# Miniprotein binders against q9zu90: the designs that were tried, part 15

Target 1, 292 residues: q9zu90
Amino acid sequence: MKTELEEEEEEEWRSVHEVLLIVLPYLHSLFELLSMIRVSRSLRDAIRDETALWTKLVIEPPLSSRLTDDILSEFSSKSAGKLKTLILRQCLMVTNKGLRRVVDANPLITKIIVPGCSGLTPEGIMECVESLSKNNHKLETLHINGVNGFTKQHLSALYTYLSSEGTIDLEVCPKCDEVRMIPSCSRESCNQKQRKCRGCWLCIPRCAECAVCLVGSDTESQEAACGNDDVLCLECWLVLPKCRFCNKPYCTNHSSRRHEIAITDAASRPSFECEACYYRAGTNPYEVDYQI
Key: E = the ipSAE of ESMFold2; O = the ipSAE of OpenDDE; V2 = 0.75 times the mean of E and O plus 0.25 times the DockQ between their complexes.

## First folded at step 7 (miniprotein)

Design h0 (at its last look DockQ between E and O 0.58; V2 from the best seeds 0.00; counts 0 for: pae E 4.1 > 1.5)
Fold by ESMFold2, look of step 7:
Structure h0 (fold): chain B 292 residues (1-292), chain A 100 residues (1-100)
Amino acid sequence: as target 1 above (292 residues)
Amino acid sequence: TDQERINDYQQEANELQDEGNYDLAVLMFFLAILISKEHNDKTTVAQIYNRLATLFSQMGNHELAIYWYMLALDVATELGDQETIQDVRDELERIKSQHE
């Protein structure tokens, strides 16, 4: 016969389990999952029991900066060979051998998304795709932007293993004839004008925030604080926070570079200085506000 | 209605956290995160990251608390949300002084 305390614990666990089943399929980051397993032994055990059949592994910043081949192998082993989707964003310490180990252990992978994983090479990617192509298996998605050294020959060889033309996020840029990512442009005037802005980031000036093209007489560009001549369309420039000194904004991706200004007056609005202005002002022994 | 759901989940999570029901509190925060991310509501996401960090700090898990505070700081910095930035900085300094 159950006690009152045992009945209350069963009711509480059913509520936790019900919410867990709703949340788990939408957790794509291992940081989120690892945080949950540290809450309690009961939650850890429930997560372990439910994740043994998971088919998706997502690793992205900030965890991605610490991901080694050995740690990647440890995380992927929890899928027990059932992995279908592997997403590694900016995992700079992952090498060809680390990726190959995951692929060899998970022959059902259909999506490999590895943007910014500069430790990988075209040859390493090719070996993984070849390995996955066995037994009539076809890789459906291959996103490799940020892996250096892809050539037209690499693309041609990859497409002999892949399902369709749209599976790789790189193509030959029609402007420079190099293998590059070609961003989509959502500008309505460009769509109505037959999309004459097809070209890579190096060939077509684009807004660093929204990627719309900045070519033609109907576009205006604004300088960003991000450096390397990054520019913004006027609409993004108007809404992004600006450096108090030079009035240039960071794009959202670079917003961590802001140097926030200490607030000594509660009536003051929050502000920041960009890196260029912060260090320029910091090397000037007399930093003053100009009078009218 | 989705904004109402976000608000309800956050309020329920806060109440559960105050009661010490951390299992369900964390899950309710993650439900609110799922809806907020679907609607690109970065302000709400940063606030929930901050509350998750305080939850782990209350549980004595300072390493996870710092990680969640850093996530909140990243998003708040992108938004230029100085109030959240200052709140996160104050909490990080408090944890650092207690841990060290």
Scores: ipSAE 0.170, ipTM 0.664, lowest interface PAE 4.1, mean pLDDT 78
Fold by OpenDDE base, look of step 7:
Structure h0 (fold): chain B 292 residues (1-292), chain A 100 residues (1-100)
Amino acid sequence: as target 1 above (292 residues)
Amino acid sequence: TDQERINDYQQEANELQDEGNYDLAVLMFFLAILISKEHNDKTTVAQIYNRLATLFSQMGNHELAIYWYMLALDVATELGDQETIQDVRDELERIKSQHE
């Protein structure tokens, strides 16, 4: 006879397991998985034993900054070679060796999405694509925006392995002839096959937040704190939090660069200091002509 | 409706949390997050992140609490939700003070 406690634990476990099976197909973020693993032993064991869960690995902020090659290898190994989708967003510590190790262990990968992974190189990506192209396997999606140093030669070489147009998120900019990402324009009037605003972010000024083109006499743009001449449309500028000193906002992608100012006054709006203002104030707090 | 489902999952999660059934509470919050994300309801997502952080804090898992609070803070900051921003900051300060 199971004790009343064992029956309650079994009923609770059945309920947890049923709900877990509903949630599992959608929990692809490593952060979500790690959170569940740390809740209880039962959830940890359930997640560990479900190999299907590990066929898609997604690592994004805030975990991205802590992801090493070894940690990446550890989590990718849980798929038992059945990894299909690898998404690494802004994983700065991941190297070519780390990515290659994952690819070699998972020959069935069809999607590699590594935006902002600055520790990777074009040569490292090429080696991975070459490895995956063995045994008549084809990579279906390769997003490599933010990996610096791609040339036309690299892109051409990648297309020898990748048969479908649109597999790569980089293309030759029609305006500057450099290999870059060409964003879509969110403006309805620009939704034409040959839109005039077709160009990379250096050739076509765009809102860093909503990617609307800022081409035309009537488009007011504001500078962002993000650097690199990032600009915002007026609509996005109005709603984004602004630096207390220079009144420049970060886009959502660069929000982590905000230095929060301890607001002593409960009634004051949460204010932050941008990195540029923070470092300037650190060198000479009195010389910052905060011209508005 | 999907909104009714989101509300029902949050209510059930809160009840389960009060009963000490943290495993099922976490799962109910995740269900609510999934539906909210499908509808691009960032406000509800931020609120649930905050609730999850609080749940982890109550469980004594302060590291997880901090991460979920940071996530809530990021989304709330994007939205300009000053109330959520302040609530999250207060909780982070509380956690910090307890571990000093």
Scores: ipSAE 0.289, ipTM 0.711, lowest interface PAE 2.0, mean pLDDT 84
ESMFold2 (binder alone), look of step 7: mean pLDDT 80; pTM 0.740

Design h1 (at its last look DockQ between E and O 0.76; V2 from the best seeds 0.00; counts 0 for: pae E 5.2 > 1.5, SAP 73.455 > 70)
Fold by ESMFold2, look of step 7:
Structure h1 (fold): chain B 292 residues (1-292), chain A 100 residues (1-100)
Amino acid sequence: as target 1 above (292 residues)
Amino acid sequence: TDQERINDYQQEANELQDEGNYDLAVLMFFLAILISREHNDKTMVAQIYNRLATLFSQMGNHWLAIYWYMLALDVATELGDQEMIQDVRDELERIKSQHE
């Protein structure tokens, strides 16, 4: 015989369980799961047997800048060897050793996505992929753009370890014959017979924000605050926030370089200064002389 | 509309948090995140990340609070939303001053 309180707690738990089943299939990363299990013992116990949820680890900026090999090992240990997808974006402090440790502990990994992890080398990637190929295991996805030094020989060898439908985000650029990432272009005119914009970032001018090609006219490209080499299509330029002095925007990837300006008027729009304008104004030696 | 659903889930999550029903509150926040991500509503995503961070801060889980605040700050920076950037930084400084 149940008490009235026990009946009410069972109905509340059934409501939690119903919502959990709706949310659970859509959880994106290990941290979302960790957030749930740290709320209460009840949530932890409800999802502890769902091993599929421990299969994806995603580390991105800003947290990626603080990720060391030891911290990576600690986070990945939550998967208990069941990790299948590893995504590390711009994790500059992760080394070949750190990646190898995760790979060795997780022999079922089918997706390795490590863009901008400049602490990794082609040799380190090769060792990880070779380790995963044991026991007839095939890698499905390898995204390694930003790891310097891949050659055609590396690329050819890497494809022998992938499944027949497996992909690598590098290929031989038809313009410079180097192993590079070749971005997709969503510009409508690139479906026309007349335009051929297949080439790496170094060979084809592209918008730093959306990657559409900028061939055919300088009037279509706009200068970004990110540096004199980065340009934007007009559409991205128009919608991105601009430096209040030079009217140049940062692309989204460089938006952390904004120097925020304190808002003293509730009616004014928020504003920022780019690094060049912020430090130029503070380093002008002649401004002091003119104030006397 | 889906925007009305997102707002309703956020409000219900806030009420559940005040009632001490943290299990449902967190799940309602995640349901709102799911819908917001599906519609690429980055402004709403940042707002929900901020509310999740506040919940974990109130529960004393400073590590997860910092995690969700950092995600909110990342999206707010992409949007150029200076008000949200300042709000998130104020909360991060408050957490730092309490956990010295």
Scores: ipSAE 0.066, ipTM 0.580, lowest interface PAE 5.2, mean pLDDT 77
Fold by OpenDDE base, look of step 7:
Structure h1 (fold): chain B 292 residues (1-292), chain A 100 residues (1-100)
Amino acid sequence: as target 1 above (292 residues)
Amino acid sequence: TDQERINDYQQEANELQDEGNYDLAVLMFFLAILISREHNDKTMVAQIYNRLATLFSQMGNHWLAIYWYMLALDVATELGDQEMIQDVRDELERIKSQHE
């Protein structure tokens, strides 16, 4: 006869397991899984037993900054060779060797997404794709934006292993003939395949926030605080927080550059100082006569 | 409504936390996060991240607390929510000072 305490524990565990099964398919990152694993032994055991969870490995900030080749290998080994999707966002410490180790251990990978992984090279990616193309297996998705050094020759070589157009997120820009990502345009009039605004971010001015093209006489562009000649469409400019001094906003991707101003006055709207203004104010705060 | 469900899950998570049922509390917060993400409610997502971080801090899992606070901070920064940014920074500093 189970004690009343044992029955309560079993009921509690049943509830935890039921909710866990609902949540698990919708987890977005390895970090979320790790968070659950570290809460209790019970959750850890439950997650460990769900082998289906390890068919997709997603590593993104803030975990990305600490991901080494060895740690990546450790996590990928949990799939027992059944990894299908590998997503590494801004994993700066991951090398070609690290990625190759994962690919060799998981020959069924169909999706590789490695944006911002600056430790990777085109040659490293090619070796991985070649490895995966053995035994009539084909990679279905390869996102490699942020891996520098891709040439037309590299793309051509990659496409020999890949069956479909659109598998790779890099293209030859029709404007500059360089290998770049070509953003989509959110403007309704630009939804045609032969859109005039088809080009890389260097050739076609685009909103840094929504990627809408700023091509045409009627497109007012506003300068962003992001630097690098980043511009915003009027719609995005209006809704983004603006620097207290220069009235320039950061795009969402560069929002971390905001220097918060401790406003002592309760009535003042939360304001930030952009990096450029922050450094200027350090030299001479009074010289910018902003004549409105 | 989805908003009611989010609130219900958070309330239940808080009750479960008070009862010491941390496993189920964490899962309830995750349910709330999932619904909030589906609706692209970044404000609610940031709030739940912050609450989850606080829960981990109370459990003595400072590493998890720090990471979830960082997530909250990232979202709050995107939103321009200065109050939440400051609150999260203060909590991060508090945790840091306790471990020095």
Scores: ipSAE 0.391, ipTM 0.776, lowest interface PAE 1.5, mean pLDDT 85
ESMFold2 (binder alone), look of step 7: mean pLDDT 80; pTM 0.759

Design h2 (at its last look DockQ between E and O 0.67; V2 from the best seeds 0.00; counts 0 for: pae E 2.9 > 1.5)
Fold by ESMFold2, look of step 7:
Structure h2 (fold): chain B 292 residues (1-292), chain A 100 residues (1-100)
Amino acid sequence: as target 1 above (292 residues)
Amino acid sequence: TDQERINDYMQEANELQDEGNYDLAVLMFFLAIFISREHNDKTMVAQIYNRLATLFSQMGNHELAIYWYMLALDVATELGDQEMIQDVRDELERIKSQHE
């Protein structure tokens, strides 16, 4: 009897339900959940029985560009009003109305993280945060970088709705006095001292890849292919793929701009051209077969 | 090792897929994804995304297959893996013409 039970304890995972309980807490995105519910009716039903326990919803690129207000409402409703954390990264089709519906249906939300959701406005965010403040509820985290139009007055008002340990990812930049994101810097010298690099992206030159500051005589910057005066620290430059003509890399966020080179018998290794080199040369100048 | 666990989950997922046990196959692929993400193994993540895409394509769910191929393409582009980029783009174009 003991041997039979002991053998099952030594065996690998074997039932859909047991494995599902292990998988569900690690799901990061709506589309991962959607994929599982479309596999079979049996898996959909098992997931339905478990998803009422979800308190966190994360939607991010590349799939965030497909998220509409109605789709957002549909998937957030599966938390049955128990959602605590909502993370929407670059969800350009989400509007103030869509966010408000989620907030109204989920009064226990303590974290709203919506970077780059340019369809939202300061007024829309304010309404959501005011709605959440009912019944003495306090928001703990509000990340709104990329939503245009925040003023000092908006920021002051928003802080009245947060808990005492609450954070907003925008603040007044000490260099330009505008409401901006002030990136953290992982340089040891900045972490050890008074944060002499405290300032927004416009005021403090930073690596386009890792955001470390590039101030001071001991920092060397390298040109990026990204444009707009983007630069890289040496460490990121060394590891990022480079344009075959100008030797400038794209940061990871702009890697989709690479023009991958068609592989011919003369070139077998992966390579690309940045946009500037691709359009200036007309065709790949490392190959002699031009069409003009 | 964790690499052996990833490979075991991938092999088990393929066997389950061949047996028609898609419920467990998908879950095994997700287990492999979570371990690969924990170790920042982006090459393995892209390969698993590609496997999920082929699974959904074989099941006839072309919309989800496109989704997973797009995720694989994003990671392959970040890695500069030209062979995977081209293979995924070819599959996306074929599925897109069938979907439309």
Scores: ipSAE 0.256, ipTM 0.735, lowest interface PAE 2.9, mean pLDDT 78
Fold by OpenDDE base, look of step 7:
Structure h2 (fold): chain B 292 residues (1-292), chain A 100 residues (1-100)
Amino acid sequence: as target 1 above (292 residues)
Amino acid sequence: TDQERINDYMQEANELQDEGNYDLAVLMFFLAIFISREHNDKTMVAQIYNRLATLFSQMGNHELAIYWYMLALDVATELGDQEMIQDVRDELERIKSQHE
């Protein structure tokens, strides 16, 4: 005998609209929403009528690579000026003009997160913040890590419009006096005291995988295949797949650079070749001194 | 349990897919994804992404299928799941060859 609750849940699962209302609050990205819209007309109509969904716009990979200023404007217009949260991750084609257009159309935006949007500039961000600060409105969250060219002057100017410290994810690094993101440290001992490891990623060596600081005599670091002087803590190094030739792992963020080697033997652990080894083998197959 | 709920949603999604009820099938897959993400079960997330991609492929939405396969591939690569990586690559190649 199915419990009355199971029968009610089964009956509830028969209505597309009822299930949709349960799903909608948990959507993470515009891509997920667009995926549902493209399934059927019924889902499309149901989603279109839910105005509350368009108060938050999240664009992330894989949609990010196709997002233009015009497409961004089209999606933001669906909020009818009620957009509150704008999240653009790695949207390389979005320009200052594109972002400004969205902000001007949506004066109630409280959260802007634009990591990796390399088409944006500090001046473009400033203009947006200035626009949003009109009529006693205040931006609550501004994440701009990955937008290059920020100076102390830019930060100072931004804070004139923002109400609280911590609204911006960029800080002046206490080690180099440059404007950078200062990562948190995953080490428990570092969180209890004034963090000696407080600094940007250039000043404080950190594990590329878990962001633990590698400051101190007892911290062994291992080189990653990622390049750029990326290092790994021993714990992360041990669990990450390693290049067959140089025994260097990629961090998770650079795992796409792995050249998988077709394993002929079913018993052999999946092995990959790192990009550096791949190109070396291509230039001179005989000079690979495999220092075992 | 959350695992039981995931399995129930996956089973229901598969049944609905077999019946041609793609609207509800997709929604059930999303419910399964949400629970899996909350538990940081990346293996299950990758599996569901792959299933969604397959569903979209069956519907003739090849563009969506490609994107969801790419998502599955990214997660599978993070996990080091070589079997899933190869399976997804094979499916991507199949879709590509059908549209050439």
Scores: ipSAE 0.601, ipTM 0.876, lowest interface PAE 0.9, mean pLDDT 86
ESMFold2 (binder alone), look of step 7: mean pLDDT 81; pTM 0.766

Design h3 (at its last look DockQ between E and O 0.79; V2 from the best seeds 0.00; counts 0 for: pae E 4.0 > 1.5)
Fold by OpenDDE base, look of step 7:
Structure h3 (fold): chain B 292 residues (1-292), chain A 100 residues (1-100)
Amino acid sequence: as target 1 above (292 residues)
Amino acid sequence: TDQERINDYQQEANELQDEGNYDLAVLMFFLAILISREHNDKTMVAQIYNRLATLFSQMGNHWLAIYWYELALDVATELGDQEMIQDVRDELERIKSQHE
């Protein structure tokens, strides 16, 4: 006869397992999975036994900043060679060797997404794609925006292995003839394949927030605090928080650059100072032309 | 409603936490996150991330606490929620100072 305590523990475990099976398919990142693994031995064992979970590896901030080649290898090994999707966002410490090790161990990878992985090179990506193209296997998705140094020759070579248009997120810009990402345009009138605003972010001015093209006489653009000639459409400009001193907003992607001003007055809306204003005030507090 | 479900899961998570059932508490918070993400409710997502971080801190898992606070901070920064930004920063500083 199981003790009342053993029956309660079993009932608790059943409930945990049922909820776990509901949650697991919807996890967005490796970090979420690791969080559950570290809560208890029971969760760890339950997750370990779910081999299907390890067919997709997603590493994104804040875990990305700590991901080395060795750690990547350790996590990828849990798939037992059945990894299909590899997503590495802003993994700055991952090298060509690290990526190659994962690819060699997982010949069935169909999706590689490595945006912002600046430690990778075009040659490293090529070697991985070549490796995956063995035995009639084909990579279906390759997102390599943020890997610097891609040439037309590299793209041409990649397409010898990749049979479908749209597999790669980089294109030859029709405006400057450079290899770049060509953003979509959120404007309804621009949804056609032959849109006039088809071009890279350097050739076509776009809202840094919503990526709408700012091409045409009727498109008012506002300067952002982000630098690099980032501009905002009027609609995005209106809703974004603005620097107290220069009235320039950051886009959402650069919002971390805000210097918060501790306003002692409870009635004052939280305000921030942009980096440009912060550094100006630091050099000469009296020369800050406070544009009201 | 989905909002009611989110609230119910958080309430249940809190009760489970008080009972020391951390496994199920964490899972209830994850259910709340999933619904919140489906509705693109970033405010609720940030709040739940903060609650998870606090839970991990209470469990003595300081590493997990730091990471979930960082996630909460990222979302709060995106939202421009200054109160939450400051609260999360204060908690991060507290945890880091205790383990240096």
Scores: ipSAE 0.509, ipTM 0.838, lowest interface PAE 1.1, mean pLDDT 86
Fold by ESMFold2, look of step 7:
Structure h3 (fold): chain B 292 residues (1-292), chain A 100 residues (1-100)
Amino acid sequence: as target 1 above (292 residues)
Amino acid sequence: TDQERINDYQQEANELQDEGNYDLAVLMFFLAILISREHNDKTMVAQIYNRLATLFSQMGNHWLAIYWYELALDVATELGDQEMIQDVRDELERIKSQHE
């Protein structure tokens, strides 16, 4: 029948296919899939044969900046109508039409997460949710922060189609009566006293790093390098790297704005300059303007 | 333990890469990534991203090599790991110089 070499080669390919089945459901982003299909024709063909296992599509930076409606439709078709989770982060070129095509082709979607997709509108989101609500199907998660124009009326209408409170990541802020994202607060005192700090980022001063509230006389805030009057709780301030000139840290989300200082000896501690200090100090090191 | 499994997958992936078995090497690297992400071990994630970038560079797929190096650089920057930051920047410069 088969030689010893042929048996060993067949066992190796069976091992590849078995591991592939374990890995595929856990791929975090579309780019991980692209990486696999570009390894070899054999791996690409194995992935093609298992497209029915693809229930999650995640597109985020850097790839999200290149995603058009047509490209989105092409990638979503790999799920063969079985998509359950759609995550699009900062996909500025995706429009209502593009999203609707995916939703129409995938009636089993339970999770739509589209933060920062400013090409979408509340009306487009409503159409997608209405389409998904057919046949007694309900969307379980809808994250739409960064989509412009949501009103209280939009939220009320959306909840007629949705399964429970908390499905949508926007709420009516009890402090300003605007539709906003309302962060959770992990501060122990707020848990014990019920959440008196319930409010949006504009109404409740919060740590830019951990979102704990900074209200009351027993809280202390520190200025961040992030700008726009962003502040930090003392605990986060103490552990975050600081600008060598102004001693202000970036929060983790803004850490890419650090201007690294080259390390010339092994004993030196890593350091950076914030944008304000880097650009102003670069022209005159004795003048510092924190305007950014 | 999970840490021993991560190390074993990486060692196996490196051996497979040296043998030219890129299909299984890539899969072993992704197994290590999955466990590392579950433990929120960003240092290990950055290391594995760097090894993936090296694998694609060896295969001549410079587009993917650059992408995985950029991901490694992002995580290393978040960690403040100056040694890894510099190593990844050196590799990115090498690839760009080779391709213009």
Scores: ipSAE 0.158, ipTM 0.646, lowest interface PAE 4.0, mean pLDDT 78
ESMFold2 (binder alone), look of step 7: mean pLDDT 81; pTM 0.763

